# VH-VL binders against o60147, part 123

Target 1, 175 residues: o60147
Amino acid sequence: MLEKNKYLYIFRHIQTNQVLLSQGNVLKKTALFQLPYPLQKPVAPNGMRPAKLRKDHWVPLLKVEFPNESMFQSVFMQLLNYRKYRSVQPLTSDLLKLPIPVRRRKIMRQEVPNTIADLADILNKEKFPENSVRLQLSDKSDSEYADWPPSVQIDSEEIKLSRGFREKTTVDEAR
Key: E = the ipSAE of ESMFold2; O = the ipSAE of OpenDDE; V2 = 0.75 times the mean of E and O plus 0.25 times the DockQ between their complexes.

## First folded at step 6 (VH-VL)

Design i83 (framework fv_lerdelimumab; at its last look DockQ between E and O 0.08; V2 from the best seeds 0.00; counts 0 for: pae E 12.5 > 2, placed apart)
Fold by OpenDDE, look of step 7:
Structure i83 (fold): chain C 175 residues (1-175), chain A 120 residues (1-120), chain B 109 residues (1-109)
Amino acid sequence: as target 1 above (175 residues)
Amino acid sequence: EVQLVESGGGVVQPGRSLRLSCAASGFTFSSYGMHWVRQAPGKGLEWVAVISYSGSNKYYADSVKGRFTISRDNSKNTLYLQMDSLRAEDTAVYYCAREPYDSSGFYDYWGQGTLVTVSS
Amino acid sequence: SSELTQDPAVSVALGQTVRITCQGDSLRSYYASWYQQKPGQAPVLVIYGENNRPSGIPDRFSGSSSGNTASLTITGAQAEDEADYYCNSRDDSGNHLVVFGGGTKLTVL
């Protein structure tokens, strides 16, 4: 049986740099529940969790192709767990000195590098086969946020930026 | 193959000290956080202590804080638990367990445990 | 410190489905993991990260979560599944970084 769900898409918010994980190339409304803070009426960047998913505010950050669905699911769930952990960590003294809006912005700015670092950490520990995981980034410079294990092959081609979704490629359809 | 082997258990009197060891093999020991978990006879599992992969961070359950010391020697692939001022309620099988992911809170490998009995 | 609560005992008929539930505040923030323990043996990880199975664990074991609860489900219970089951999770409520449930004894009838 062909395993269809072996792709991880990570999106970032164009204003807040918050991140959402997706099992598909289109964001689902339920993805917003990944954000650690309660629903707020104001639209981002004023709110930590917007009331509605504005797909046009989210762009692909990276795409990861796993060898199979099982590996994808493992990494996906671990990423979510890492995020939950971070969300409940005590704030540093430096952050506490900042006004709440500034503090929130600073925390959100770290989501992208933290998520990438988390991914690399998870993959380093998983010890997948060499070059078995394909990583494609919208910005190649983002790969510098982490040291990647031999299991990860960084694609030379950057992913195209598409708001709210990434169009299926011929390669994706063939897999 | 990942292996964890506890040793050092035995029978001791209250107030005495005991040092447990956990010998690790089959993996890069220095890359993983390690935990001690204990189980009193006929009772459930109780978390005891954790030490980070580098040994820089240590945390303890309230029940053992100030009495127990967790440590590790990465050059020897060994985890330790120094138990001082032992009490009857410390009687348990002590397991060392590997945390495969930092701050994950779960254990993918356990030793077979070593029995510590504190009795007069 | 935060606590995880489990029913002390549950039973299931052979071939039937059983759900073991764990409840606690820590589960609002962290996924539960589940361990099977048979008499005289060390615990064995059966589910982690809500619904991930380690290698060697049968697919009849599954995990789920909702609110402050997590559940282990055995679909099609086998005789060899009779054991004690423990949940655990990370805990940030105090000095305990990890908390265990009280355990559930599963009897297969």
Scores: ipSAE 0.022, ipTM 0.614, lowest interface PAE 4.3, mean pLDDT 87
Fold by ESMFold2, look of step 7:
Structure i83 (fold): chain C 175 residues (1-175), chain A 120 residues (1-120), chain B 109 residues (1-109)
Amino acid sequence: as target 1 above (175 residues)
Amino acid sequence: EVQLVESGGGVVQPGRSLRLSCAASGFTFSSYGMHWVRQAPGKGLEWVAVISYSGSNKYYADSVKGRFTISRDNSKNTLYLQMDSLRAEDTAVYYCAREPYDSSGFYDYWGQGTLVTVSS
Amino acid sequence: SSELTQDPAVSVALGQTVRITCQGDSLRSYYASWYQQKPGQAPVLVIYGENNRPSGIPDRFSGSSSGNTASLTITGAQAEDEADYYCNSRDDSGNHLVVFGGGTKLTVL
C-alpha cells in the first residue's frame, strides 16, 4: 500500500443538513451526484440535489482515519449503498401529512443522524482490530446517535475548521 | 420475488358491481402505496386509484370517483377495488401496481391484469 | 385534467437510434417515467426520475427532459424493443394524481 492512513471525510450542508462523503479534505463537484434527484422538480422524499456545489455551504461533520486503503474503500462503498437503500424506501405516514417543502426539509435533516448510525453499523459488522479506526467529530455529542464498536477510538478533540478540513484562513463565513 | 396477482374480473351487466382483488407476495406489502391502472381493449393506460401504504389516504380518477372504492387488508397482503354502477366504458384489463416510494407517481412492479367486460 | 401527448407510432431501423417524446404541462413540475408493454404482457418500467434505469433494463434505454417535454431514447434498437411505450407523470393540478400518455407503438424495421 503506497498511501498510509486513509481518511473518510464527511460534510454537512449548513442550511439543509444534507450529507456528502469524500475521499479528500475538499469536496469535488461530482460529490453532488451522491444526492438523489435534482432540486429543479419535486422528487422522492429522500433528498434534493443542488445545481452547483457551493463549497462555502459545506462544513465538516466528521472524519474517520483507517489504517489502509482497503478498509476505507469497503466502508465508503457500504455508506453509499446505505444511502441509496434509504432513498428507495416508502415515506412514513408522518412525512406524507406534511406540505412538500416541509417534508423535504425534514427528510434532509435526518441525513446527519442516519449517516452516523450507518457508519457505526458498518464498523460493528466489519470486525476491525480494536482501536484501529480513529473518529473525529465537529460536535462530539453527535457520537450519541450510535453505539460504537471497540475498533473505534473517538478523538477527544473536535474538528475546529469552519470550512472544509483545511486549516482556517483569515476569511470566514457565518454558519 | 415480487408478485402481484389480480383476480375477480369477468363479464357483468351495466349498473352491476364487481370486486377485484390483488394478492401480493415477495415483499412487505404494508410498506408500499398501491395503485389500480386500467387499459381498455386496444387503448392506452389510464390511472384509476391509489391507496397509501397504511390505507389512510385514497385518491381516485374523476372517471371513477363516487363509483369505485379502493381498499387494502395489510394482514392478508391484499389490495381491493370495489366497482359499483359499472358502465360499458369501464371495460378494461385492470392492473395493480406498486409504487417503490409512496407518492412517487411511478410503478416498479405490475400484476398481469384481470379483464372486466361490462356488456350483455 | 391535464394530459400527456405522445406520437401514436414511430419506426426505427435495427441498430439505429430512436426518440419517443411525451409532452404535457405536468412535466414542468414532475419527471416522466417510461414503460414498455409487449403484446399480452403487463407494462415494465424502463426509465424513472429523468434518466434512472431499473435493474435489468439495458443501457441502450435513456431518458431526458426539457420544459414540458420528456423523451425516451433507444440507442442501437434491437428487434425485442418492438413494443408500446407509455410515459406517465404526477399531476396534482386537477383531481388526478397520475396521468399517462396515449402510448407510442415502436416498430423495428
Scores: ipSAE 0.000, ipTM 0.491, lowest interface PAE 12.5, mean pLDDT 82
Fold by ESMFold2-Fast, scan of step 6:
Structure i83 (fold): chain C 175 residues (1-175), chain A 120 residues (1-120), chain B 109 residues (1-109)
Amino acid sequence: as target 1 above (175 residues)
Amino acid sequence: EVQLVESGGGVVQPGRSLRLSCAASGFTFSSYGMHWVRQAPGKGLEWVAVISYSGSNKYYADSVKGRFTISRDNSKNTLYLQMDSLRAEDTAVYYCAREPYDSSGFYDYWGQGTLVTVSS
Amino acid sequence: SSELTQDPAVSVALGQTVRITCQGDSLRSYYASWYQQKPGQAPVLVIYGENNRPSGIPDRFSGSSSGNTASLTITGAQAEDEADYYCNSRDDSGNHLVVFGGGTKLTVL
């Protein structure tokens, strides 16, 4: 569902560097649907533990403020489409020769640069007014993964999270 | 053209099992989250289950949790719903439906549906 | 049961305008989507993300939302618009991810 807002938050997993897109500053349990690989190590075929959203394992990567909800919706949907497109590209021979765990780690490691590059590509294709889109990065050096259009203003202010986001708790119960 | 074709419905007695299939074509199946939605005869739509594009995450409606299992085979472009311990209230037309993007919560394409009748 | 509420039936005269409403707390945070279902057929998406139409959906269909209410408007209703209309939204409460309205049967007179 598209949320009624003009902010896009992108979160990074502290251990795997997997990325989650969020339509708000609170990461919802359904965001786990974006993940291609389980966060928890399997123990046995009939002993698999369901993945849970641990808010303390996710940190903000970036926040984007759009001038209106229409622009937010357009960019958010395009970003999700870019993610779908990437998921269907054939794996290179180099990746295919690697053991599955090593292959998965390499793929996950690339999600941060890939997501930033995708966002920049979308913003370059859109002709938004100069300085109309505000981009805040937790690590300013991440801006170097892409070339940004004149519509983007890059800030290094701390990304403010909602009350309870950093609680040491799970959002979703398996059951 | 996007197509979703359900199969596997039929008449079964309470407590038995059925497995539904949904054959997808005309799009890259492995890129889309998929849902099962049911509709009892003459009644409204009720969400049943969802599976992420990779198959790594699944959620179920409370009414079917512990009895139904959603799964997918991306190499065969097929979605499944394994229905165990069927009850009379599970009688419905079952639709598979595609969500256009992860966690969108709406469906851009639906299959034609397959009827499951649970009766003695 | 559905947390979204719709009136069970509504009527409109040929060529006139009708508005179908959907109400629920989830609509304060999420846009509703709307489906048309004719007897014996699968639902068809007619509106999503407040007021977006999929390819092939006539421009007489439009959507709007305010607070906890979403509306589907058909301007200049045609005979072929006679159908059941369902709204749906995302529900992050409890164990449900998607919730549907109870449906509104539209009769075109």
Scores: ipSAE 0.136, ipTM 0.690, lowest interface PAE 5.6, mean pLDDT 82
ESMFold2 (binder alone), look of step 7: mean pLDDT 92; pTM 0.936

Design i84 (framework fv_lerdelimumab)
Fold by ESMFold2-Fast, scan of step 6:
Order: C-alpha cells, then structure tokens, then sequence
Structure i84 (fold): chain C 175 residues (1-175), chain A 120 residues (1-120), chain B 109 residues (1-109)
C-alpha cells in the first residue's frame, strides 16, 4: 500500500555535473534520456557499446516534497521542459570560440545552477501555500543560485536513498 | 499543428526485414523523446521502443529486443524502426508517439499508424 | 512483470455517468493516463497526470486515483464517447518504459 509519489529528487553526476531528475528516490536507467551529452565513450572499433547507468556516479543534489502528486507532476513537467528549452538555444559567441571538449565541460558545469534557478522560477510562478513545499539540499549554499518564494521551506537534512538506488544497470544500445 | 505520419508498412514474409519511418512536423522534433507502440488486429496497445531526444539512449520491449532497432535523424525530423527477423506475432498497426517530457510515461500525440502484416 | 488490469467491457445509458477503472501496483507510485480509441483511428490522449485534460477534451472527462487503482469518469455520457479506453502508466519492470491496460470497450446505450 505505497502512496503515490509527491517527491522530486535531483541528482548530480560526480564527474561532469550533469543533472538528472527522478520521480522518487530510485534512479531508473530511462533517466539517462534526459542527458544531452552521453556519459560513455565509444569503446569498440565500430564505435558502439551498451549504454550503462552507474548509480554510484550520481549523488543527490536536492529533494523536494510537494503537497500532493498533482503539484509534483506539474512542477516536474515544467522543469524538464525548461531543461529541453535550454538545450536547443543557440550557443553564445563566447562558447563558440572554445574547442568542443572545453565548450561541453562549461555547458555541463552550468546544469546545477541552471536547474536550481529553473526550479525556483517555477515555484515563484505557482501560488502554493506558505511553507507547503519542503526543499532539502545536500549543500545548503546551492540555495543561493535563486530567490525562493514563501511557499518553500529549506533544510539541509541528509537525503536518504532506497536500497535499490545503487543497482548497476547495463542496456544494449546497438539493439 | 503537430503531425506524425508513419510509412513503410506492408506485407512481408516471416524472417524478412522491414523499415518504418515517422515524419514529424509542427514542433521542434529534436527536443522530444519518441516511442513506437503497436496494436495487433483486435488487440490492445503494446509498447515497443523508445529513443531519447538526442538519440543517445534507446530501450526496447523484451519481445523485440535483438530484432528491432530504433533510430532518428533530427536533421530530417524523422523517426525510424528497423524490424529484422519478423514473426507472425509482429503483425500489428505501428504508431509513433511523442513523449511530452523525458520519462513521463505517456504520449501527447500519436501518428495515424502503419499496418505491418507478417504472413506466409 | 508489471501489469495494468481493466474490465474488458462496460455500458452506460446516454446522459448517465460511467467509471472505467485501471488497477496495478505501478499506480501506487505513478499516475495513470487515459486514451480514447475509435475503430480504425489512432488513440487520443484524454487524461494525463491523474486529472489533467489536453486542449480540446470535453470537461465531462475526469480522472481520479486511490492506492493501486485509477479511474476515468465520464459525466453525462454522449454517443460519441463510445470507444475503447486504455490506461497506461510508467513501468519500472525490466526494459519496458510504459505499460498499458488491456482496454475497456464502452458501449453507450
């Protein structure tokens, strides 16, 4: 008799700082669909290898508890749309001057500040009751990337993950 | 307006191959994950495959894994399904469907479908 | 493997209210979405994320959920509502991205 999900988990990749959003505290392999840049390099001479989710390479960035599942779904959908919108915008001239590997690294490093700013923007546009949204941050200083509405209560309590979170997953991308 | 138009269906013998296409228009194709969903005559809907908006990630139903390959060409706004080693049980109308956001689990737009008949 | 169960058929009198149900363990964690399919046509999304209607869907369509069960309610059924209705949900089992119910044929009397 589990309750429907009203929690949003956001994860950060320890090497690239790319961000994944999750419905609940378990990171599913399909979450890799969110990434504009693949995490794994071609290994074989023909340039193919199975896609792999290494859960040990992802750490919690933040957790949001919403008043109900409908509000969670609305914010989650909007947040993913903001990320997709950012990924298709024209690159600035400053970024275009950089070699491709350096450019990608700078873009990926901005995903954490951008995601936090987007979340705050969405929550400022929604009219939720005071202190109705609970935001937990792994690093409280990350809250400084945005101004939060009165609906948000911030704390730095440790984010607890389920046992299934660290399962290793491999899928055949050539199929 | 959003449009998805499937093509490439037809009658094919068991063990042969067929490639389906889905032409997208009216939206920024490269921003959306895409799925293939099929429906056998007189039966229900069955998920087949998904591809991320960048084309980097692909997943398949167990019934087609190792035989079907999903791909996309964002420069041509086109989704593909390469179907190899076809079986009679692959007979179905194949729909392409748009996912409004990654891992949403539902589809906001569907194509009209293309019929694939595997018979001997 | 994950499964969503629907009754295969249901009937309603013109102008009356009907409820179509969908049951499965995935619904404890994820909302159901609902599709209407008429003979020879592609499915049309009528409800997503529990109770959101896409543009153009009449307000007589609504959704609800409790525990492992989701419901599609049509208040004041019309003749044009006669169709097959499918629920679907996010599926965490294996390599399946989504799971569909078996469908419910609605007859409007």
Amino acid sequence: as target 1 above (175 residues)
Amino acid sequence: EVQLVESGGGVVQPGRSLRLSCAASGFTFSSYGMHWVRQAPGKGLEWVAVISYSGSNKYYADSVKGRFTISRDNSKNTLYLQMDSLRAEDTAVYYCAREPYDSSGFYDYWGQGTLVTVSS
Amino acid sequence: SSELTQDPAVSVALGQTVRITCQGDSLRSYYASWYQQKPGQAPVLVIYGENNRPSGIPDRFSGSSSGNTASLTITGAQAEDEADYYCNSRDSSGDHSVVFGGGTKLTVL
Scores: ipSAE 0.006, ipTM 0.560, lowest interface PAE 11.0, mean pLDDT 81

Design i85 (framework fv_lerdelimumab)
Fold by ESMFold2-Fast, scan of step 6:
Structure i85 (fold): chain C 175 residues (1-175), chain A 120 residues (1-120), chain B 109 residues (1-109)
Amino acid sequence: as target 1 above (175 residues)
Amino acid sequence: EVQLVESGGGVVQPGRSLRLSCAASGFTFDSYGMHWVRQAPGKGLEWVAVISDSGSNKDYADSVKGRFTISRDNSKNTLYLQMDSLRAEDTAVYYCAREPYDSSGFYDYWGQGTLVTVSS
Amino acid sequence: SSELTQDPAVSVALGQTVRITCQGDSLRSYYASWYQQKPGQAPVLVIYGENNRPSGIPDRFSGSSSGNTASLTITGAQAEDEADYYCNSRDSSGNHLVVFGGGTKLTVL
């Protein structure tokens, strides 16, 4: 559907803080291919990617409204690329001193601030028209992870959570 | 889409100065860190200098520190390398290169290079 | 800072698999990226962050890492793969330095 292409939906895992991007208001199983993030030097098996998609474990972090599909596609693809590039960046000495399971948990928890910072960086690069992009967050304090360009309007209303995001009748059938 | 075009190379005598330019197009220049990398004739790649997207942070290889100055003009989408007190060992093709993300340590796009020959 | 070492030359028969290696202590902490350079041309990024390919790079190129060693593998080498290959990585001391390997000349027989 056209309306789905105007909105970028970003979800976070309620326990791990991992982030998934979606072109619609419902996560698809294929979104798991965004995980695990390519780590600088993974040692253990892929412990960061869930074995199956549990829709009830993911809640909206934010949604972004774009005035057209072209802007949406550009930002969406760049954000996926940023996540990939970020995952192969050098780890700090502090992270390198941690045991691998602790390091992974800390890295996963940083995905929310990192994704928000990456989104802001992309929007600053693109120089979109003033007030052309609308952000609505589940927690407005998350907007403090970045400086936003004049193209961005942050909605004063937070996203109201419901089981299944925007669909109240979303059943627990996630198999 | 992305293009980097170096210019300003040539033959110069030891002790003289030369300024290289790199004209960028096809991307939002002021959002990317930029590097200079050189390659002496028949030899490998050697990192020279880096400048952050805003121009606030700069670093240099020990071999050029104090002699070379990296700068950028984001309004003109242009990267510069001011080369002072040139030595024979500075003879190389100089490439400008874009890093895809801050402190990534690798380059997704390179210019075609400009040759600097330091000789009498 | 640390040095990255590569063998100066390697050969492979058309259609066969070749592995080019890069070795240095920084590779214990950071992944290597790989560039292809043909005579008279600028380097082209073929692998970054161990095993990620830029758009347009054939899937016959892959990367791997173990300990202080990184490898670029070309599975089913083609004539156009004949080139110099350079690895690079960051200084493990945590400053902003970038280091390159000495380069490996690949000959496709």
Scores: ipSAE 0.000, ipTM 0.485, lowest interface PAE 14.5, mean pLDDT 79

Design i86 (framework fv_lerdelimumab)
Fold by ESMFold2-Fast, scan of step 6:
Structure i86 (fold): chain C 175 residues (1-175), chain A 120 residues (1-120), chain B 109 residues (1-109)
Amino acid sequence: as target 1 above (175 residues)
Amino acid sequence: EVQLVESGGGVVQPGRSLRLSCAASGFTFSSYGMHWVRQAPGKGLEWVAVISYSGSNKYYADSVKGRFTISRDNSKNTLYLQMDSLRAEDTAVYYCAREPYDSSGFFDYWGQGTLVTVSS
Amino acid sequence: SSELTQDPAVSVALGQTVRITCQGDSLRSYYASWYQQKPGQAPVLVIYGENLRPSGIPDRFSGSSSGNTASLTITGAQAEDEADYYCNSRDSSGNHLVVFGGGTKLTVL
């Protein structure tokens, strides 16, 4: 009846800082196709491993509420295209100076600031009503990676990592 | 509101120097790579130089290598272009442009430009 | 000099479709972006990331690419679309070097 597809759920990997986008509050295995690195390949530097889809490895980064499904679809598709564009661009000279393991770790670590910056860029280019887009972060300091337009309202309450994107129960005993 | 405002253009004799400034506002300047792009009167756009968000990496078009120096002051939200040994061929409107993310190679915001005329 | 080639001029009748092309080896590795420039004004980004439009750009503008060629298509050209159009891309060396096409002057008849 009512429009429900107006939320974007963004997850980050606890070890690699890689980012996955989701239309639902639980990641689907197909989200792994957003990652540029093969899952079966060797260990990253310092014992880190490539990101895997496991419930305990992916935590909330932020949740975005859009005013309607049309705006959600527009922003979501643009954000996916930004990610694809980044993944097919040749490496910069700065990155080529680094050893392969260090370079890969740096690229993965940059996915959080890059995703937040890309989201803000898209929202700055779209003409949304003031305070119509609601942002809720797991760590509010991550909002400092970007300059947000007047259309964005940042929720004062952070997402609790232990709960993920799941809604609270009204009674603790009912959990 | 994102704004880029160029200044420092003017008439200058061949062989002399001129410094252009670009004042940025409405965004976190230190997070973005910045470019200079020029356009000679009645001609097309020509890329001039780029500086990374931190200022650590700089690249120049072959036509200006060794003569122009790009720099930035992130504490003042200002981009600079030091132009030495100016030639008549450097006559152009100079635009300051923002790269929306590292290595994207396109520009989402441009200043209005400042005219540099190299003439005797 | 530019490494991207554009035809210097093209004409289209009001309401008809026009395609402006950009060709160069860098387009094998990088997407083209397109800018509209009207006399006395700064360039305005109309297409980036192959076929993405910034907010406020009409949906009659679209982009495509294949191999070493990129195209900007205007479907149902309007009088206000009369302008110079420039493509740009990064070089293939990974050193942030940017190249522009020579520009195409679009006349709407």
Scores: ipSAE 0.006, ipTM 0.515, lowest interface PAE 12.2, mean pLDDT 80

Design i87 (framework fv_lerdelimumab)
Fold by ESMFold2-Fast, scan of step 6:
Structure i87 (fold): chain C 175 residues (1-175), chain A 120 residues (1-120), chain B 109 residues (1-109)
Amino acid sequence: as target 1 above (175 residues)
Amino acid sequence: EVQLVESGGGVVQPGRSLRLSCAASGFTFDSYGMHWVRQAPGKGLEWVAVISYSGSNKYYADSVKGRFTISRDNSKNTLYLQMDSLRAEDTAVYYCAREPYDSSGFYDYWGQGTLVTVSS
Amino acid sequence: SSELTQDPAVSVALGQTVRITCQGDSLTSYYASWYQQKPGQAPVLVIYGEDNRPSGIPDRFSGSSSGNTASLTITGAQAEDEADYYCNSRDSSGNHLVVFGGGTKLTVL
């Protein structure tokens, strides 16, 4: 039996460092519902159709291969819940001292370290076989944001960034 | 695992009051907006009320506005619906439901429901 | 009452494709989500944000939208898909407001 959707693709915004999760190597525009802060003007209320996705502004952060679809779906849903939890938490007093634009920039910059740490935390809590989960990063130094369990193997090959090309926006899921 | 369990339903006479509870477990309750949705016997789903994660914002369907009050106790992981001035048309199974994203307008988890019958 | 319109009933032969539609002006501004409800059970989310499937939902379920119309498609219907299906969306007039369609009873022949 073939398993579907065993890859988790994580993207980061090239300027803001905001993170989007995807079940395929192509982002759907509905992924913008994951963001607590708008990338485009004007801002629609949460739940409105999101602003148009600009695919060329998002680059791969990391790719995770799971043994099967059930493990992929479990981890993907837990990551979405972690992101929601962070977006709703009361801000620290240090952050509240900052002007709103500076505060938001600082919070957005932390999404990459936070997402990597959250992924590692979820994988440390799951009982996966040794070397059964394979990680490929665009920048291997990003793996240092967390301690990984024995179930994780980090690939020596980095994901190639395609920054020189202007691509048309797509909403299709590629698998 | 995520669980929502409603209680407090029963038979009540028109004009009386009833309070429903929804016990939440398996997730960080104080991080999620919560809704009440009802379904009259043999009829469709009808949205009733929403409360924000902190309890500071509340909204109601026009059919229940002024009669029902949504509230929550984050220390007890419990959602409430106070139903006053009950009418026959309030007869329904009442579900509590979790929204996965702030103001998303859809629900990833539902309780099993509690039946409220308004009659004598 | 619902501000989203669904046909009350639809039938499909086992293994065939069926499309359930939902219409309303709010769908020009907000995505539709879909729930499956079997007798005596709570609703189960099958599609959200137009065409996303939650964990555990078979890939035969898909969603689409065009203008003020959203559709739930079941490709290769199975006996277990016999149920009531409800669409919902946010109301276009306000924040934190939610509307449901009237529901469609699917019979698998």
Scores: ipSAE 0.000, ipTM 0.473, lowest interface PAE 15.1, mean pLDDT 79

Design i88 (framework fv_lerdelimumab)
Fold by ESMFold2-Fast, scan of step 6:
Structure i88 (fold): chain C 175 residues (1-175), chain A 120 residues (1-120), chain B 109 residues (1-109)
Amino acid sequence: as target 1 above (175 residues)
Amino acid sequence: EVQLVESGGGVVQPGRSLRLSCAASGFTFSSYGMHWVRQAPGKGLEWVAVISYSGSNKYYADSVKGRFTISRDNSKNTLYLQMDSLRAEDTAVYYCAREPYDDSGFYDYWGQGTLVTVSS
Amino acid sequence: SSELTQDPAVSVALGQTVRITCQGDSLRSYYASWYQQKPGQAPVLVIYGEDFRPSGIPDRFSGSSSGNTASLTITGAQAEDEADYYCNSRDSSGNHLVVFGGGTKLTVL
């Protein structure tokens, strides 16, 4: 028996290092709501259209397995809240001195270390049972952005970027 | 303490335009995605539009796409819905609603609503 | 019409238990959330994420989920619980962000 929404799938943009969180192993278009900036230029003179999701531009960063759905929902909600609070905070004077394109690139590149640090902070505060949360990373060195609590176990096997988070189903194989 | 107050509703003729506002207070408005949800008299709830916390991303229900425009002014803690080419079937109480986090799919707080009646 | 199906009406005796059900394909992948709406008032969130209650919601309200079905249970119904109850969830087809059930009118006898 599989419990739904027990896994958190975290993706990284190949070029910008921006991060998207997903409840499923495939990104939905609404995941773009997490981004502070549109990925496309304005189309209409009086506004902007929603960014289109280019799935080939997003690769796995890490997969988090929780012991149950309640813990998953708690951590996922907190992680999204941490991310949006970061995005609306006043910029430091050092960042404000940078040209806008350089400033945005620097902010975007920090999303991977920030997301990993935020995840660790949440897990340290929640006091989960020892070895109850499993992390599987695409690059294990990314785990070094944070100090992990005893509740976390890091999988020795890395995620294969060529496969993403996808697994072949019986239905897919029969097609 | 968290409050959402809609305004701008009224009686309007088919084909005309109307702009709704939602004034937010008691929370950091700029941190939350916002939605418009409507309810026709005696009918159920229908999702209309969403805008991300920064204003950079927007989505609309197929029934209003191309006619309605959602926007926000984070400096004024205000959400807007510009409704163009109004139809009789747009008659409804319009609620603004806050999503507690992105991709949540639910609303933790609603305004009291503003009635829009499209009638000739 | 709505992708989530609810019975239009249900009744319960004062102090008894009632279960309101929501069915739809999206519930296989996403949790249902539940709203209470009284005449002339805005909806109020009573359950989200399967069985989480917002602050201020009485503990007689609980949720459950199995397969394509979600349920809202009120244990020991009170007169004040008489209202319309709506479920909602993420749209599995990707056409809409959120889809609502048609609503269930609860009458407390």
Scores: ipSAE 0.006, ipTM 0.599, lowest interface PAE 9.0, mean pLDDT 82

